# Designs tried in a protein design chat: VH-VL binders against q54nl0r163to351. Part 4

Target 1, 189 residues: q54nl0r163to351
Amino acid sequence: VPLTQVPCRAGSNVPIIIEKLIDHIERTSLNSEGLFRIPGVDLTINQYIKLFDNGEDVDVSPIEPYTAAGLLKRFFRDLPVFVPQSINKRVVSLFIDEEGKKKPVDMEILSNLRVLVHQLPTVHFEVMQELTNLLGKLMSRSDQNKMTISNIAICLVPTLNCVPAIVTYSIQMHDFFYNEVFPQHHLYY

## First folded at step 4 (VH-VL; framework fv_masavibart)

Design sa14
Fold by ESMFold2-Fast, scan of step 4:
Structure sa14 (fold): chain C 189 residues (1-189), chain A 121 residues (1-121), chain B 110 residues (1-110)
Amino acid sequence: as target 1 above (189 residues)
Amino acid sequence: QVQLVESGGGVVQPGRSLRLSCAASGFTFSSYAMYWVRQAPGKGLEWVAVISYDGSDKYYADSVKGRFTISRDNSKNTLYLQMNSLRTEDTAVYYCARGPDYEIGWYFDLWGQGTLVTVSS
Amino acid sequence: QSALTQPASVSGSPGQSITISCTGTSSDVGSYNLVSWYQQHPGKAPKLMIYDVSNRPSGVSNRFSGSKSGNTASLTISGLQSEDEADYYCSSYTSDYIYVFGGGTKLTVL
């Protein structure tokens, strides 16, 4: 199912499943060592997916940390497209020169990356915003949970099917990417 | 010149240990994930292990988990593979390979020439 | 033993186009756009030809292209040349945080 067709609450662009899991993880799981790296219980994940697919009002409060994180990962893994390949290709070209070497990262590259992030469809943009906000909080507790930025990247980015720079810079510079005012502010943005 | 050069291969008896090295030059070694990939004579490629840019994260193929240890010394621009409890099925050419910065992706864009490890009685 | 299935061999004549398939599961090729393709000539190290399903590194001919449909990735070589004769391997990241390779395909240019 496309992300834009997943049920949301009235007035929200974030799917209910994402909203519930992020809120639950933020409240209960951020100090769990290896969160998103250590696998949850597949049988339990499958059962909860069925409940959400059936349109049930799912109580996520009993879900243990690794299973809750695993359920969130499974949701993203099963999406047909989270970040369009055209955006991924343009991101790669920002960081790699014509000879295949990585360019030094400066504010020009990061500003261009921000423009590409804002070209995501509205639902995809807001989901990326909420996910990377959660991951920034996870990273801030890496002394307890051992989830550094590189550990978060390798565990989650392959599941999201996107260029890692989109996620890693969104995590590390969240306010720059999601809370800054665009010069061309429009009601629809 | 951007290159990777493996060393430490040779003939060794089953049950023994061997340590492979990979010397990196021409690029900022500490910015890249590093990999070991092997190829048995006349067979295909098999991924063996990966180590993150700072050495904090490591993953292994099931066939070598618990026997092999990947490590790196960024001050010496060198990657290592410590191979313990060697078996005849570990006989292969061992390649070290470079992956891009975790900000870019996961693929093997630079390969060494390989070093032959023969485990035989 | 390879985790990804490739045909053992494929052949074509100069100027022809050929396609090599790489079939995995929903936990690797089907879930991640992290498929890469490698060319290996006898006695040489592998060379990256395609990464992230369809992207070419600098210096790789545009005769090489990649695609994916469901659990199957494909490498297509157009305008076959004698220099293309080699073994080709696909690779994918997996949900187990590891990498897997296909068994390899020997391309013969007749």
Scores: ipSAE 0.021, ipTM 0.591, lowest interface PAE 6.1, mean pLDDT 86

Design sa15
Fold by ESMFold2-Fast, scan of step 4:
Structure sa15 (fold): chain C 189 residues (1-189), chain A 121 residues (1-121), chain B 110 residues (1-110)
Amino acid sequence: as target 1 above (189 residues)
Amino acid sequence: QVQLVESGGGVVQPGRSLRLSCAASGFTFSSYAMYWVRQAPGKGLEWVAVISYDGSDKYYADSVKGRFTISRDNSKNTLYLQMNSLRTEDTAVYYCARVYDYEIGWYFDLWGQGTLVTVSS
Amino acid sequence: QSALTQPASVSGSPGQSITISCTGTSSDVGSYNLVSWYQQHPGKAPKLMIYDVSNRPSGVSNRFSGSKSGNTASLTISGLQSEDEADYYCSSYTSDYIYVFGGGTKLTVL
């Protein structure tokens, strides 16, 4: 199912499943070593997917950290399109020259990356904003959880089916790309 | 120029050890995950080992786990593969290759020329 | 064994189009659009031809194209030329830093 067709709360552009899982993970799981890297329980993930697919009002509170992270990863993995391939190709062109060599990264490249991120449809943009906000908080606790930017990128970005720079720079320069939009999500932290 | 150059291959007897080196030039070595990929004569490509940009993460194929050790020296722009307890089935051309770690994507965009390791009595 | 299944050989005549398949599982090709294709001539290192399913690096002919459907990725070469005769390998991301390769396909240009 397309991201734009996933149920949201009235007045929100972020799917309920993402909102519930991000809030739960942010409140309970950010100090878990290897979060998003260590697998959760597949049977439990499959069970929760069926509950959400049936349109049930799912209580995510009992989900343990690795399974909650695994469920969020499964959601993104199963999306048909999170970042359109046209945007992905344009992002690669920002970082790779005509000869195929990687360019030194500067603020001009990052400003152009920001423009491309803002070309995402509103739902996709706000989901990326919420996800990378969570991942930035995870990264800020890497002394406890061992999830550096590199570990976050390799473990999670492939499930998002996008160029890593979209996610990694959104994490590292979140305010530059997004300007905080969901104050309620910070209240629980 | 942007390149990877392997060295250290040769003919060795079963049970012996070899250390392969891969010298990187023309790019910021410390920004890339580095891989060893081998190819037995007449066979396909087989991933052997990987090391993250800073050396904190290492993974090995089951066929070499416990016998091979990957390492890197970012100050010397050099990747290493220490191969212990060599077996005849380790006979292959060994390539070093790079993958973008966290910025552009995950594909082998640069390969060395390879170095031949022959394990034979 | 190779983790990804490719036909051992494929052949075509100059000017024709051929397609090479690469079949994995839902945990690799089916989960990620991180499939790449490599061309290898005898005695040479592999050369990247396609990355992220369908993207071409600079310098690779537009005769080469990639696609994916379910657990199967495909490399298509149009307007076959004698220089295309080589071994072709697919690769897919699986987890962490781990990539798997296909068994390889020998393309013969008749």
Scores: ipSAE 0.095, ipTM 0.652, lowest interface PAE 3.9, mean pLDDT 87

Design sa16
Fold by ESMFold2-Fast, scan of step 4:
Structure sa16 (fold): chain C 189 residues (1-189), chain A 121 residues (1-121), chain B 110 residues (1-110)
Amino acid sequence: as target 1 above (189 residues)
Amino acid sequence: QVQLVESGGGVVQPGRSLRLSCAASGFTFSSYAMYWVRQAPGKGLEWVAVISYDGSDKYYADSVKGRFTISRDNSKNTLYLQMNSLRTEDTAVYYCARVSDYEISWYFDLWGQGTLVTVSS
Amino acid sequence: QSALTQPASVSGSPGQSITISCTGTSSDVGSYNLVSWYQQHPGKAPKLMIYDVSNRPSGVSNRFSGSKSGNTASLTISGLQSEDEADYYCSSYTSDYIYVFGGGTKLTVL
């Protein structure tokens, strides 16, 4: 099912399943070692996906950390498209030159990445914002949970089917990408 | 030329030590996690050790843990594998292999030619 | 013995299609879309053929394709050619922060 067709609360652009799982994980699971890396219980994940797919009012409070994270990963993995391939290709060209070499990262590249992130459809943009906000909080507790930025990227980005830089820089520079507090001249076209 | 070149292989007696080197060129070595992967004659690929881009994280296969030490010198674009207390079952071609830093890719996209280590009495 | 299970051998004739399976667990293939496939000819280093389950690097023939269902990833080679005769290895990321390899499959093109 396309992300734009997943049920949302009235007045919200974020799907109910994402909203409930992110809130639950943030409240209960951020200190769990290897969160998103260690698999949850597949049978339980399958059961919860069916409950959400049937439009049920799902109580996520009993879900254990690894299973809750696994359920969120399953949701993203099953999306047809989270980041359009046209945006992914344009992001790669920001970081890789015509000879296939990685460019030094500077504020011009990051400003252009921000422009591309803002070209995501509204629902996709707000979901990316909420997801990377959660992941930033997970990263901030890496002393406890062992989920460094590289561990988060390798565990989640292939599931999201997007260029890693979209996620890693969104996590590390969340305010720059998702809030309006940055130099205005970088927004001019 | 994007390239990895291993050296330091040879014939050694059981219980001895050997140090392998892998010289990287043509790319920003310090941005990539690096693996040592070995292959015994007529056998499959087996991971040996991995080191993060900055050298802060290291992991070892159980078969070599406590005997092998992976290290890197980013100023010299060189990866090392110190092999102590060698056993006959360590006989293999040893490859260094590049895995991405975490921003663009994470698979073995570049391999060295390999260096043969023979542990025999 | 290897972390991921592959058939020891597979064979086909020129022009035929064959599929090589790679079976892991929920702690590797089942949890991560970080499955890659490597081709190795005798005396040579492995060559990347497929990454992230189904993506082909530049320069790899479109006769090679990858897929995954549950804990099993598959490499399919269509229009078999004699130069495809090689050993094929799958690899997957694991919950231990490392990549592991399958036991390898020897492809014979008769």
Scores: ipSAE 0.020, ipTM 0.571, lowest interface PAE 5.1, mean pLDDT 86

Design sa19
Fold by ESMFold2-Fast, scan of step 4:
Structure sa19 (fold): chain C 189 residues (1-189), chain A 121 residues (1-121), chain B 110 residues (1-110)
Amino acid sequence: as target 1 above (189 residues)
Amino acid sequence: QVQLVESGGGVVQPGRSLRLSCAASGFTFSSYAMYWVRQAPGKGLEWVAVISYDGSEKYYADSVKGRFTISRDNSKNTLYLQMNSLRTEDTAVYYCARVSDYEIGWYFDLWGQGTLVTVSS
Amino acid sequence: QSALTQPASVSGSPGQSITISCTGTSSDVGSYNLVSWYQQHPGKAPKLMIYDVSNRPSGVSNRFSGSKSGNTASLTISGLQSEDEADYYCSSYTSDYIYVFGGGTKLTVL
């Protein structure tokens, strides 16, 4: 099912399944070693997916950390498109030159990446914002959970099917990408 | 200019040890995850070990787990593979391979020329 | 141990098109768009031909194309030339956070 067709609460652009799992993980699971890396229980994940697909009011509070993270990963993995290929291609061109060599990363490249992130459809943008906010909190506890930025990238980004820089910079510079006003929108001519 | 050069291969008896090195040049070595990939004579490519850009994460193929150790020295731009308790089935050309920059994708975009390891009595 | 299944050999004549399949499972090819293809001539290191299912690196002929359907990725070589004679390997990311290779396919021209 396309992300825009997944059930949301009235007035919300974030799917209920994402909202509930992110809130639960943030409260209970951020200190779990290898969260998103260590697999959860597939049978339990399948059962919860069925409950959400049936439109049931799902109680996620009993879900153990690795299974909750695994359920969230399964949701993203099963999405047809999270980041459109057109945006992915444009992100790659920001970071590599015409010979395929990586450019030095500076604020001009990051500002252009920010513009591309803001071109995501509204639901996709808000979901990316919520996900990368959670992952930033996970990364901040890497001394306990061992989930450094590189571990998060290798374990989770392939599931999202997007250029990793979209996620890694959104995590590391979250306020810049999601909480600051675009200059073009408040100082336009 | 951008290169990986392997060294340390040779002929050794079963049960002995060898250490392979891979010298990186022309790029920021510390930004890349690195693989050791081997190929037995007349056979296909088989991954052996991988190490993250900072050395904090290491993974091994089941066939070498407990016998081989991957490591890196980012100050010297060098990747290592310590091979202990060598077996005849470890005979192969060992390639050093770079995974593309983790910010832009995941594929092997640079390979060394390989170094031959022959384990025989 | 080949994690991904490829035919052992494929043959074609100059100017023809051939396709090489790479079949995995839902925990690798079926779940991730991280499939790459490598060409290897005798005695040489592998060369990247296709990445992320269908993208060509700079300098790779447009005669090479990639695709994926379900658990199977495919490499197609059109306008077959004698220099295309080589071994071809697919690779995919897996749910174990590791890249694995297919068993390889020997392409014979003529």
Scores: ipSAE 0.400, ipTM 0.763, lowest interface PAE 2.8, mean pLDDT 88

Design sa20
Fold by ESMFold2-Fast, scan of step 4:
Structure sa20 (fold): chain C 189 residues (1-189), chain A 121 residues (1-121), chain B 110 residues (1-110)
Amino acid sequence: as target 1 above (189 residues)
Amino acid sequence: QVQLVESGGGVVQPGRSLRLSCAASGFTFSSYAMYWVRQAPGKGLEWVAVISYDGSDKYYADSVKGRFTISRDNSKNTLYLQMNSLRTEDTAVYYCARVSDYEIGWYFDLWGQGTLVTVSS
Amino acid sequence: QSALTQPASVSGSPGQSITISCTGTSSDVGSYNLVSWYQQHPGKAPKLMIYDVSNRPSGVSNRFSGSKSGNTASLTISGLQSEDEADYYCSSYTDDYIYVFGGGTKLTVL
């Protein structure tokens, strides 16, 4: 199912399943070693997917950390498109020069990446914002949970089917990408 | 020139050890995850081991787990594969392969020429 | 014993189009848009031809294209030329955070 067709609460652009799982994980699971890397219980994940698909008011409070993370990953994995291919291609071109060599990353590249992130459809943008906010909190507890930015990228970003720089820089520079007023690049006096 | 050069292959008896090296040049080696991929004579490609850019994370194919150790020395721009308890089925050309920069994707964008390891009596 | 299934061989004549399939499961090809294709000439290292299902690296002919439907990825070579004769391997990311390869397909021209 496309992200824009997943049920949201009145007045919200974030799907109920994402909202509930992110809130639950943030409250209970951020110190769990290998969160998102260590698999949860597949049978339990399948059962909760059925409950959400049936439109039930799902109580996520009994879900243990690895299963909750696994359920969130399954949701993104089954999503047809999270980041459009046109945006992914433009992101790659920001980081690779005409000769196929990676450019040194500077604020011009990151500012252009921010513009591309803001071109995501509203629902996709807000979901990316909430997800990368959670992942930044997970990363900040890496001494306890062992989930460095590299481990997060390896185990989760492929599930999102997007260029990793979108996620890794959103995590590391969250305020720059999501909490500042959208800049107008070419209209300065 | 952006390149990977493998060395250390040769003929060894079953049960013995070999260490392969892969010398990287022309790029910032410390920014890339690296793979060892092997190919038995007349057969297909098989991944063997992977190491993250900083060496903190490693994965092995079930066929080599417990026998092979992947490591890297970023100060020397060199990747290693320590192969212990070698078996005849380990006979293959071993390729060093670079995974594209982890910020832009994950595919094998650079390969070495390969080094032949023959395990026989 | 490759993780991904490819036909052992495929053949075509110059100027024709051929397609090579790569079939996995919902735990690899079906779930991730991280499918790549490699060309290997005898005695040479593999060369990247397609990445992320359908993208071409700089320098790869637009005669090569990739696609995916369900659990099957496909490499299509149009306007087949003698130089295209080689072994072709698909690769996919998996639920185990590793890349696996298909068994390879020998393409014969003529």
Scores: ipSAE 0.492, ipTM 0.793, lowest interface PAE 2.6, mean pLDDT 88

Design sa21
Fold by ESMFold2-Fast, scan of step 4:
Structure sa21 (fold): chain C 189 residues (1-189), chain A 121 residues (1-121), chain B 110 residues (1-110)
Amino acid sequence: as target 1 above (189 residues)
Amino acid sequence: QVQLVESGGGVVQPGRSLRLSCAASGFTFSSYAMYWVRQAPGKGLEWVAVISYDGSDKYYADSVKGRFTISRDNSKNTLYLQMNSLRTEDTAVYYCARVSDYEIGWYFDLWGQGTLVTVSS
Amino acid sequence: QSALTQPASVSGSPGQSITISCTGTSSDVGSYNLVSWYQQHPGKAPKLMIYDVSNRPSGVSNRFSGSKSGNTASLTISGLQSEDEADYYCSSYTSDWIYVFGGGTKLTVL
């Protein structure tokens, strides 16, 4: 199912399943060692997906850390498109020159990456914002949970089917990508 | 300048042990996940083992699990593969390889030249 | 877990184009845009030719291109040259730092 067709609360662009799982993980699971790396219970994940698909008002409070993280990963993996291929291609061209060599990363590249992130469809943008905000909080507790930026990237970014730089820089420079002012002509799509 | 150089291969009898080394130079070794990939004579590539950038995560192919141990020394820019209880089917060229950085993607962008391990009686 | 499925061999004439397929499952090629292709000449280490389905690293000819549809990735080589004769391997991310390789395809330039 396309992300734009997943049920949201009235007035929200973030799917109920994402909202509930992110809130639950943030409150209960951020100190769990290897969160998003250690697998949850697949049978339980399948059961919860079915409950959400049936439009039930799902109580996520009993879900254990690894299973909650696994459920969130399963949701993203099963999305047809999270980051459109056109945006992924343009992000690659920011980091790779015309000869195929990786360019040194500077503020010009990062500013252009920010513009491309803001070109995501509204619901995709807000979901990316909420997800990377959670992952930044997870990273801030890496001394307890062992989930450094590198561990987060390898365990989670492949499920998102996007260029890693979109996610890793959103995590590391969250305010720059989601809260700082940028040119007015890019604020309206 | 950027390179991986394997060493430690040779001829060894079944049941014995051998330790492979891979010396990295020209890049920040501690920023990369490192892999051992082998290729039996006339056969395809087979992943053997992986170690995360800081050594906290290690994974092994089922065919070598319990017999091989991957490790790294980031202060020496060196990757190791300790191979115990060697079998004739472990005969292969062993390649050291790195996976590209997390900014642009994950793929084997640098390979060593390989070191031949022959397990025979 | 399992090797990805590639044809054992493919052949073409100089100046022509050939395509090599790499078929996986919904849990690897079908789920992730982390498909790479490697060229291997006899007695040498593999060389990266394509990464992330369709991107070329520096120094790789634009005659090499990659694509993906469903569970199948493809490597296309246009304007075939004698030096293209080699073994070609695909690889895909699957889970937990693990990458699987295809069985390999021997390209013969006739």
Scores: ipSAE 0.363, ipTM 0.738, lowest interface PAE 2.8, mean pLDDT 88

Design sa22
Fold by ESMFold2-Fast, scan of step 4:
Structure sa22 (fold): chain C 189 residues (1-189), chain A 121 residues (1-121), chain B 110 residues (1-110)
Amino acid sequence: as target 1 above (189 residues)
Amino acid sequence: QVQLVESGGGVVQPGRSLRLSCAASGFTFSSYAMYWVRQAPGKGLEWVAVISYDGSDKYYADSVKGRFTISRDNSKNTLYLQMNSLRTEDTAVYYCARVSDYEIGWYFDLWGQGTLVTVSS
Amino acid sequence: QSALTQPASVSGSPGQSITISCTGTSSDVGSYNLVSWYQQHPGKAPKLMIYDVSNRPSGVSNRFSGSKSGNTASLTISGLQSEDEADYYCSSYTSDFIYVFGGGTKLTVL
């Protein structure tokens, strides 16, 4: 199912499943060592997916940390497209030079990355904003949970089917990408 | 300029040990997960071992677990593979390989030329 | 044994197009757009030809293209040339640092 067709609350562009899982994880799970890396219980994940697919008002409060993270990962993995391939290809070209070597990252590259992130459809943009906000909070507790920026990238980003720099810089520079005024941004979508 | 150079291969008898080295140059070695991938004569590519950026995480193929040890020295830009209790089926060309920087993606974007290890009497 | 299934061989004449398949499971090729392809000439190291299913590194001819449908990824080589004769390997991400390879396909250009 396309992300734009997943049920949202009235007045929201963020799917209910994402909203509930992010809130639950943020409140209960940020100190769990290896969150998003250590697998949850597949049987439980499958059961909760069926409940959400049936349109039930799902209580996520009893879900233990690794299973809640696993359920969120499964949701993203099963999306047909989260970041369009045209945007992914443009992001890679920002970071790789003509010889195939990674460029030193500077504000020009990051400003161009911000433009590409803002070209995401509204629902996709707001979901990326909420996800990377959660991941920034997880990263801030890496002393306890061991989830550094590189660990988050390796363990979670493959399920998102996007260039990792979109996620890693959104995490590290969240205000720059999502909260600062960008002239003419919302005229594009 | 960007390159990986393996060394340490040779002919060795079963049950003995051998240590391979891979010298990296032209890039920030400590930013990359590093792999050893082998290829037996006339056979396909087989992943052997991986080490994370800082050396804290290591993983091995079941065929070498308990016998091989991967390590790295980021100050010397060098990757190592300590091979103990060698078997004839370990005979292969051993490649040092780099996975792309974690900010870009996950694919083998740089390979060394390989070093031949022959385990025979 | 390889985790990903490829045909052992494929052949074509100069100027023709050929396709090499790479079949995995729903837990690797079917779940992630992290499929890469490597070309290996006899006695040489593998060379990256395609990454993330369909992207070409700088310096790789546009005659090489990649695609994916379900659990199967494909490498297509158009306008075959003699220098394309090589072994081709696919690879896919599976979990935390772990990548699996296909068994390899020998391309013969007659």
Scores: ipSAE 0.354, ipTM 0.754, lowest interface PAE 2.7, mean pLDDT 88

Design sa23
Fold by ESMFold2-Fast, scan of step 4:
Structure sa23 (fold): chain C 189 residues (1-189), chain A 121 residues (1-121), chain B 110 residues (1-110)
Amino acid sequence: as target 1 above (189 residues)
Amino acid sequence: QVQLVESGGGVVQPGRSLRLSCAASGFTFSSYAMYWVRQAPGKGLEWVAVISYDGSDKYYADSVKGRFTISRDNSKNTLYLQMNSLRTEDTAVYYCARVSDYEIGWYFDLWGQGTLVTVSS
Amino acid sequence: QSALTQPASVSGSPGQSITISCTGTSSDVGSYNLVSWYQQHPGKAPKLMIYDVSNRPSGVSNRFSGSKSGNTASLTISGLQSEDEADYYCSSYTSDYTYVFGGGTKLTVL
């Protein structure tokens, strides 16, 4: 199912499944060692997916940390498109020169990355904002949970099918990407 | 300019040890996860060991776990593979390989020329 | 399973198109769009030809293309040329957060 067709609460652009799982994980699971790396229980994940797919009002409170994280990962993995291929290609072009070498990262590259993130469809943008906010909180407790930025990238970003820089910089510079106003652009006709 | 150069290969007897080195140049070595990948004569590629950009995480293929140790010295731009208790089936060309910057993706974008390790009596 | 499944060999004539398959499981090719392809000429190091299923690095001919369906990734080479004769290896990211390689396919240009 496309992300824009997943049930949301009235007036919200974030799917109910994402809202409930992020809230649950944030409240109960952020100190769990290897969260998102250690697998959850597949049978339980399958059962909860069916409950959400049937439009039931799902109580996520009994879900254990690794299974809740696994359920969230399964949701993203099953999305047809989270970040459009056109945006992914443009992000790669920001970071790789025509010789195939990675450019030194500076504010010009990061500002252009921010523009591309803001070109995501509204639902996708708000879901990315909420997810990377959660992941930033997870990263802030890496002393307990062992989930450094590189571990988060390795374990979770592949399921999102996007260029990792979109997620890693959104995590590390969340306010810059999602809460600060960026300059207006002039277009030539 | 941007290159990986392996060294330390040679002929050794079973049960002995050998240390491989990989000298990196032309890029910021400390920003990249690094792999050792081997290829037995006439066979396919097999990953051996991986080390994170800062050296904090290391993983090994089951065939070498407990015998091989991967390490790096970011101040010297050098990757190492300490091979202990060598077996005849460890005979292979050993490649040093760079995984794309974790901010960009996960694929092998740079390979060394390889160094041959022959384990024979 | 320690490696992805590829045919041992494939052949074609100059100017033809050939496809090499790479079959994994739901824990690698089926779960991630992180498939790469490498070309290896005799006595040389592997060279990256395709990454992230279908993307080409700078300097790689547009005759090379990649795709994926379910648990199977494919490398297609159109307009075959003699210099394409080489071994081709696929690689995929896995749910163990490491890489696996295919057994390799020898391409012969007839």
Scores: ipSAE 0.313, ipTM 0.731, lowest interface PAE 3.6, mean pLDDT 88

